# VHH binders against Lysine racemase, part 30

Target 1, 368 residues: Lysine racemase, of Oenococcus oeni (q04hb7)
Amino acid sequence: EAIHRSTRIEFSKSSLAYNVQYTKQVSGAKTLWLAVKSNAYGHGLLQVSKIARECGVDGLAVSVLDEGIAIRQAGIDDFILILGPIDVKYAPIASKYHFLTTVSSLDWLKSADKILGKEKLSVNLAVDTGMNRIGVRSKKDLKDEIEFLQEHSDHFSYDGIFTHFASSDNPDDHYFQRQKNRWYELIDGLIMPRYVHVMNSGAAMYHSKELPGCNSIARVGTVVYGVEPSEGVLGPIDKLKPVFELKSALTFVKKIPAGEGISYGSKFVTSRDTWIGTLPIGYGDGWLAEYQDFQLLIDGQKCRQVGQIAMDQMMVALPHEYPIGTEVTLIGKSGKYENTLYDLHKHSGVPPWKITVAFSDRLKRMVV
Short names: E, the ipSAE of ESMFold2; O, the ipSAE of OpenDDE; V2, 0.75 times the mean of E and O plus 0.25 times the DockQ between their complexes.

## First folded at step 14 (VHH; framework vhh_8k46_1)

Design t6 (from s2 with W53S R57S Y105S; at its last look DockQ between E and O 0.01; V2 from the best seeds 0.00; counts 0 for: pae O 18.4 > 2, placed apart)
Fold by ESMFold2, look of step 14:
Structure t6 (fold): chain B 368 residues (1-368), chain A 122 residues (1-122)
Amino acid sequence: as target 1 above (368 residues)
Amino acid sequence: AVQLQASGGGFVQPGGSLRLSCAASGFTFDDYAMGWFRQAPGKEREFVSAISSTGGSTYYASSVKGRFTISRDNSKNTVYLQMNSLRAEDTATYYCAAKTNRGESTPRYDYWGQGTQVTVSS
């Protein structure tokens, strides 16, 4: 992290806690698992994992084994689900670290059975209802997996089963209804484990009452990180709290004569004598080129970013001279103005989760 | 070509009820989610309710939940808003809107009706 510059992400613990409670209230879920994959959606894997339980999170979900190991190595013994498939040779490691481990096929189970030795693996069965990513697609294959787990209980505990909805936040719900119907067809009459978890953010917020018997667990990221999953189409956009602010400060200020070019290729040319500020953030931090011309907030006023965004810095047009060190808010509030992820999404076309995931490890992150 | 005709507004006393209708034409209605929005003079337009294309999912602003019910009849190309227990603060022009544009990077409703006035004596 670049800890000796002003540019930082301030992550709000209280906003995270609020969004967890709000999500449980709306969905009716008694259990909430927070997705911390992709560096906790860009917010910091370990920093978010360390505060999750006190914010009301009941468990963590990661994509890959190494994310789970990193959390364990930081001394966190909370429930961890590995959502992504793992190479079977690491099954004993997954057991040793106490992960609920996602399994997509009977062949994987048969191979794991041969190498687990004294280990007993907590198994989460994947059911593909139309996402076409992982899991079994037929009741016969699902029955075969369950039967194998029951017949080999010295090595396996049948603890979870899940599917993932591809379109749960889509106003056109035809595909969600197809996946839901397929899910209930596939599980009908089968032995169900302790953890039945099908609700991603959209399903939790919009479809929980349509998922009887399968709506106790919300496995969510987007909504808890403060993004309304439909961005105001299926509900009000203002009920979740933003979980972070992105701030910097001016490091250089000068008055540029009319007709001068700013930054690479001189694409922006001043039309009048203009005060220009420089701030230490660029595409090397994940402030992408698509964000050019976005209105930044300085002293409660909107100030346009000007010129091409460089790797480590960018420029802003100022209405008058400001001193070096004047705070710049890129995402967050200044005075009565606010920049949100939705504002940047609208400006750039980049979805909110891609904006935050793109933040590099160089950006300093702190919990406030 | 596309038309959304909202109707059913009027003057009501507090505690009364109204049923708004929005008749749609010029598009394949059952491919579209429908929403209701309202705007009082001098105020920003606000979300009221939404319903998915099949009618399987509904959503309500907290200010109207329990009092308003959205529904649709795809055989009649019509979305409805049943408004019960009306209050003075419900006074607004009510607009219906339609959305199918899943792939767009900026979420927005594609088509808007002309609106119908609801006035609750205040």
Scores: ipSAE 0.012, ipTM 0.480, lowest interface PAE 8.7, mean pLDDT 89
Fold by OpenDDE, look of step 14:
Structure t6 (fold): chain B 368 residues (1-368), chain A 122 residues (1-122)
Amino acid sequence: as target 1 above (368 residues)
Amino acid sequence: AVQLQASGGGFVQPGGSLRLSCAASGFTFDDYAMGWFRQAPGKEREFVSAISSTGGSTYYASSVKGRFTISRDNSKNTVYLQMNSLRAEDTATYYCAAKTNRGESTPRYDYWGQGTQVTVSS
């Protein structure tokens, strides 16, 4: 982490808390599990995880085993769900760290039973209703898994069952309805565990009432991170608070005469004498090439990024001379202006969640 | 409500001096950096000077460096701009600005006051 640099991501604790409360209110969910996979969507795995409980989060969801381990090693004892499948050889590890562990097949369970020894694994059964990523697809297979877990209660605890909706944030809800119907068909008459969870961000925000018996838990990411899952189509964007800001500062300022190229390839050429600022951020940090020409904010003014974005630096056209160290807001508020993730999305075509995930570990992250 | 009231502008001959004042209210003054900007007719607003919340750091545009001095009195919620060796090119409306983000020494301006006119002419 480059701590001796002005470029930083600022994560708002208060905004997170607000969004958690809002999500619970809208969905009616009593329990909220926050997805913190992929470095908490780029916001910082450990920092977000550390404040999650204070913000009303009831548990954490990760993608891979190592994310869970990292959280535990940081001294965080919150409930953790591992969403992705793990190699069976790591089942004892998952048990030792008390992770709710996603299982997708009976064969996996049989193999795990042979190696768990004195360990007891908390099991989350994956049901594939149409995502076609992981999980069982038939009622028979699901029933067989449940029976196996009951018969081998010395090594397993049947604690969770879930499915994932592929299109819960789509105005066309046909596919959502198909998955929903399939879900209820598959689980009908079967023993349910303590944690029945099917609501991702879209389902939580738009379909909670359609999920009787399965809407007590919201397993969400996007919405809590301040991004409306439907991008304003199905819900209001302004009801969520942004949690992500990206700031930097001018490291160099100079006046460039007319006719001069800026950055690699001279794709930008000055048409007049122009003040140019340099920022210590580039595509190596996750400010992608697609973001070229985006309007940055300096002292409540829009300033155009100019020239090709370099690996570690980029240039911005300034309306006048600024001193070195002048703060630049890439994402966030400055005066009457605000750059949102949506603005950058519109500019670049990159979805908001992909924007934040793309930022590297090199960027300093701060909870504010 | 945040208020910034600039004063001290006027007419002066080249080589003369003026002292601008900006009185702030509506926020915790000592938590905010303050700055001065100016705008001449037909030109864009330009940075002149800035001072950190504690006064420990000051910034100047190259055009005024060595001639202008920014200072503040936190007990009076006031920022000052001492302008010496004034030139015709210093003629502009001068604006006081305040940073709204607490805890940072780097100037960032979100609130702006009313301008005060400075005219340097023989």
Scores: ipSAE 0.000, ipTM 0.183, lowest interface PAE 18.4, mean pLDDT 94
ESMFold2 (binder alone), look of step 14: mean pLDDT 79; pTM 0.779

## First folded at step 16 (VHH; framework vhh_8k46_1)

Design u1 (from t3 with T100F; at its last look DockQ between E and O 0.66; V2 from the best seeds 0.70)
Fold by OpenDDE, look of step 16:
Structure u1 (fold): chain B 368 residues (1-368), chain A 122 residues (1-122)
Amino acid sequence: as target 1 above (368 residues)
Amino acid sequence: AVQLQASGGGFVQPGGSLRLSCAASGFTFDDYAMGWFRQAPGKEREFVSAISWTGGRTYYASSVKGRFTISRDNSKNTVYLQMNSLRAEDTATYYCAAKFNRGEYTPEYDYWGQGTQVTVSS
């Protein structure tokens, strides 16, 4: 992390807590697992994971084994689900760290049984109801897996089962209904484990009542990070609180005469004498080229970013001279104005979660 | 006064294409999700497509997925529906609708336009 500069991501603990509570209220879920994959959607894997419990999060969901390991190594002993499949050779590691581990095939289980030794793996069975990403698709295969787990209880604990809805945020819920029906058909008459979880963000927010017996757990991401899953189509965007702010400061200020090009390629040329500020952030940090010309916030005023965004720096047009060190809000509030992730999304076309994920490890991240 | 003015409907042969437009006025367009609905004679109104206020999310009925494309131009206060590979069953009156994306959720759209007839026939 480049900590010796003003550029930073600020993650709101209070907003997270609010969103968690809101999500639980709407969904009725008693348990909320927060997806913290991809560096917690760019918000910072470890700092988000560290405060998650205090914010009402009951467990964490990661994509890959190393995310889980990183969390454990940070001293966090929260429940962790690994959503993605792992190579079977790493099964003992997953067991040692007490991860609920997603399994998609009987063959994987058979292989794992041979190498687990004294380890006992907590297993989360993946059922494919229509996402067609991972998991078994037939009732027979599911039965076979469950039977195997029962027969090999020395190495396995049947602790979880899940499916993932591909279109839970669609006003046309036909595909959701299809998957839901398939889910109930597949699990009918089967032994269920402690953790039966099917609700992603969309399902939690819009379909919880339709999922009897499977709506006690919300396994969510975007909604808790302050992004409405349907982006206003099925739910209001103003019920969630932003958790993400991006701030910086002017590192250089100068008055540029008319007729001068700013930055690479002189894509912006001054039409008059203009005060120009320089910011220590660029596309190398994740402020992408698509964000060019976005209105930044300085001292409660909108200031246009001008010129091509460089790797580590970019320029902003100022209404007057400001001192070096003046705070610049890229995303967040300044005075009566607020730049939201939605605003940047509208400007750039980049979805909110892709915006946040794109920010590199170079950026200092802090909880506020 | 709020207005949603749809255009672009007409007669087309199966396999043909049409592009519907809906021009909005009288409200803050970029605060609304926009949708297309259709109603055939003797049938209930059904969802066709929707687009979020930013344009970042698009939704389609299963029956039109892969054939129809919804888009919007907030600078023109217009939502579009590109309809390709049209089928006889796509014959209906198409309606443009607007849904406010803030406040309390309601299943209903806030504003509805006049219908434009689409007829797919040999």
Scores: ipSAE 0.762, ipTM 0.902, lowest interface PAE 0.7, mean pLDDT 95
Fold by ESMFold2, look of step 16:
Structure u1 (fold): chain B 368 residues (1-368), chain A 122 residues (1-122)
Amino acid sequence: as target 1 above (368 residues)
Amino acid sequence: AVQLQASGGGFVQPGGSLRLSCAASGFTFDDYAMGWFRQAPGKEREFVSAISWTGGRTYYASSVKGRFTISRDNSKNTVYLQMNSLRAEDTATYYCAAKFNRGEYTPEYDYWGQGTQVTVSS
């Protein structure tokens, strides 16, 4: 992180806690597992994981084994689900770190059985209902996995089963209905484990009452990080709180005569004598080239970013001289104006999670 | 009074194109997601396309994806539907609708236009 510069993400613990409670309220879920994959959607893996329990989060979900290990190595003993498949040779490690571990095939289980030794692995069975990513696709294969787990209880605990909806946030819900119907068909008459979890953010917010017996656990990221899953098409945008602001400050200010080019290639040329500010953020921080020309907020005013975004710096047109050190809000509030991830999505074509996941390790993250 | 005035319908041959417009008044257009729906005779009203209040996010029914494009111009309080490669199955009355981006989670749109007829025939 670059801690000796003004540019930072300010992450709101209270907004996270509010969004967790609101999500439980709307979905009716008793249990909420927060996805912290991909560096907690760019917000900071350890920063978010350390505060999650006190914000009402009941467990953490990651994509890869190493994300779970990093959380454990930071001293966090919360419930952790590994959603992505792991190489079978690491099954003993997953057991030693106490992960609920996702399994997609009987062959994987048979191989793990041979190498677990004295370890007992907590197993989460993947069921593919139409995401076409991981998991078994037939009742026979699912039943074979369950029977194997029960016959080898010295090495396995059958603790979880799940599917993932591909289109739960789409106003056209026919694919959601198809996946839902397949899910209930596949599980009918089978032994069910402690954790039955099918609800991503869209399912939790829009479809929970359609999922009887399978709606007690919300496995979510988007809503808790403050983005309405349909971006306001199916649900309101004023109920979830943004979880972060992105701020910087002016490091250089000068008046540039009319007719001068700004930044690489001189593509932006002043049409009048213009005050230009410089701030220390660029695409090396994850403020991508696609965000060029976005309206930044300074002193409660909209100020256009001008010129190509450099690796470490960019320029902004100012309505008048401002002192060096004047705060610049890239995402967040200033006076009566607010820049949101929705605004940047509209401007850039880049979806909210591509925006935040792109934030680099250099970009300082602070809990406020 | 709230008004959603759809226009641009008509008769067109298969493979042809039409552009629908829906002009809105009587509410703050920038606070609403906009949608297009259609209803053929004897059928239920069905979703066609939707666009977020900013215009940054769009959705399409599988039956029209790749052929139809939704857009909006908030300065003109207008939502558009560009319909290309039209088929006989696209024959319907097309309705625009508006959904407030605040309040509670509900499936219903708040305001509906009177519709414009699209007929695709040889």
Scores: ipSAE 0.674, ipTM 0.872, lowest interface PAE 1.5, mean pLDDT 93
ESMFold2 (binder alone), look of step 16: mean pLDDT 82; pTM 0.822

Design u2 (from t3 with T54R; at its last look DockQ between E and O 0.01; V2 from the best seeds 0.00; counts 0 for: pae E 3.4 > 2, placed apart)
Fold by OpenDDE, look of step 16:
Structure u2 (fold): chain B 368 residues (1-368), chain A 122 residues (1-122)
Amino acid sequence: as target 1 above (368 residues)
Amino acid sequence: AVQLQASGGGFVQPGGSLRLSCAASGFTFDDYAMGWFRQAPGKEREFVSAISWRGGRTYYASSVKGRFTISRDNSKNTVYLQMNSLRAEDTATYYCAAKTNRGEYTPEYDYWGQGTQVTVSS
């Protein structure tokens, strides 16, 4: 982490808390599990996980085993669900750290039973209703898994079951309805565990009332991180609060005469004498090439980023000379202006969740 | 068979202290969060305190925060509730409960012990 640099991600604790409450209110869910996979969507795995409980989060969901382990090693004892499948050889580790562990096949269970020894694994069964990523697809297979878990209760605890909606944030809900119906068909008459969870961000925000018996848990990410899943189409885009800000500072300031190219390939050429500022951020940090020409915020003014974005630096046109060290807001508020992730999304075409995930571990992250 | 045996209850004057203990058996103790609940006559059972499986997290009802302290010794399969500055309104039957670490923040508990009476009176 490059701590001796002005460029930084600021994560708002108050905004997170607000969004958690809002999500619970809208969905009616009593329990909220926050997805913190992929470095908490780029916001910082450990710092987000540490404050999550204080913000009303009831548990954490990760993608891979090592994310869970990192959280535990940080001293966090919160409930953790591993969403992705793990190699069976790591089943004892998952048990040791008390992870709710996603299982996608009977064969995996049989293999795990042979190696768990004295460990007892908390099992979350994956049901594939149409995502076609992981999980069983037939009622027979699901029954077989449940039966196996019951017969081998020395090594397994049947604690969870879930499916994932592929299009819960789409105005056209035909596929959602299809998956929903399939879900209820598959689980009908089967023994259900304590945690029946089907609501991702879209389902939680738009379809909770359509999920009787399965809407007590919201397993969400996007919405809690301040991004409206439908981009304002199905829900109000202004109700959620941004949790993410990106700030930097001018590291160099110079006046460039007319007719000069700025940055690689001279994609931008000055038409007049222009003050140019340099920022210590580039595509190597996650400020992608697609973000070229975005309006940055300096001293309550919009300033155009100019020239090709370099790996570690980029330039901005200034209305006048500013001192080195002047704060630059890339995402966030400055005076009466605000750059949101949505603004950057509109500018670049890159989805908000992909924007935040793309930021590298080099960037300093802090909770504010 | 799962057993949760609570002890340490009794009579105490306002301002006094008691220490409750709950000895667990019949399940893997360190896989479970432990909680204390209480029920006064004519009232519903209410949450008092809970502690995570490693002891890294503790929870308290607002009414007991700053006065009660929950702790656990996994080597002894025992959870404790130190109750200081006791008040008349703390009078209740206290229950020990266990829940898996899977859903620590949900209201449901898997196992419940027998109650121990705490009476705070002058």
Scores: ipSAE 0.047, ipTM 0.611, lowest interface PAE 3.4, mean pLDDT 94
Fold by ESMFold2, look of step 16:
Structure u2 (fold): chain B 368 residues (1-368), chain A 122 residues (1-122)
Amino acid sequence: as target 1 above (368 residues)
Amino acid sequence: AVQLQASGGGFVQPGGSLRLSCAASGFTFDDYAMGWFRQAPGKEREFVSAISWRGGRTYYASSVKGRFTISRDNSKNTVYLQMNSLRAEDTATYYCAAKTNRGEYTPEYDYWGQGTQVTVSS
């Protein structure tokens, strides 16, 4: 993190807590697991994980083993689900760190059984209903896994089973319905474990009542991080709170004569004498080139970013001289104006999930 | 009073193109997602396409993806559906609809147009 400059993400604990409670209310889920994979969607793995429980989060979900280990090494003893398959040789490590561990095949279980020694692994069975990424695809294979777990209970606890919907936020719900119907066909008549979890953000918000017996757990990221999954097509954009603001400050201010070029290649040329500010954020922080010309907020006014975005800094056109140190809001509120991820998506073509995940580790993250 | 006036339908041969328009009045168009739906004789109404209130996000039914393009012009309070490579199964009455991007999570669109007929036949 670059902690000795003004540029920072301010992450709102109260907004996260609100979105968690709102998601539980709308979905009816009693249990909410927050996805913190990919550096908590760019918000900071440890920063978010440390506050999650007090915000009403009941457990954490990560993609890879090392994410879970990092959370444990930070002293966090919360429930952790590893969603991504792990190499079988790491099964004893997953057991020692107390992870609910995703398993995609019987062969994996057979191999793990031979190397667990005295360890007992908490198992989450993956069922592929059409995401075509991981998991068993037939009832026979699922039955075989369940029977194996029961026959080898010294090494395994059958604690979870899940699927993932590919199109839960699509107004054309035919694929969602196909996956849902396949799910119920596959699980019909089988022994169910304590954790049955199928609801991602779209399923939780739009389809929970269509998932009887399988709607008690919401395993979500997008909606809790304050992004409406359909960007207002299926659901309201004014009920979820943005979870962060991105702010910086002017480090240099100068008046540039008409006719001068700004930044690399001089592609932006002033049409009149113009005050230009410089701020310390660039594509090295994850403020991508696609965001060029975006309207930044300064002193309650819209100020156009001008010129090519450099690795570590960029320029903005100002309506008048501002002092060095004047705050610049890139995402967030200033006066009556607000920049949202939806606004940056419209401007740049880059979707909200890609915007925030692209923020580099250099970009300071503060919980507020 | 809220009005959604769909137009641009007609008769077209298979492989042809049509552009539907839906002019909106009586509400703040910029605060609404817009959708196109269709209903063929003897069938229930089905989703065709939708566009977010700012136009950044679009959706298509699988049956029309790659052939139809939704767009909107907020300065004219109008949503469009460009329909290319039309097929006989695209024959239907096409309805535009508006859904507020505020309030509660509901599946229903708030306002519906009267529709415009599209007939694809040789």
Scores: ipSAE 0.428, ipTM 0.775, lowest interface PAE 3.4, mean pLDDT 92
ESMFold2 (binder alone), look of step 16: mean pLDDT 80; pTM 0.800

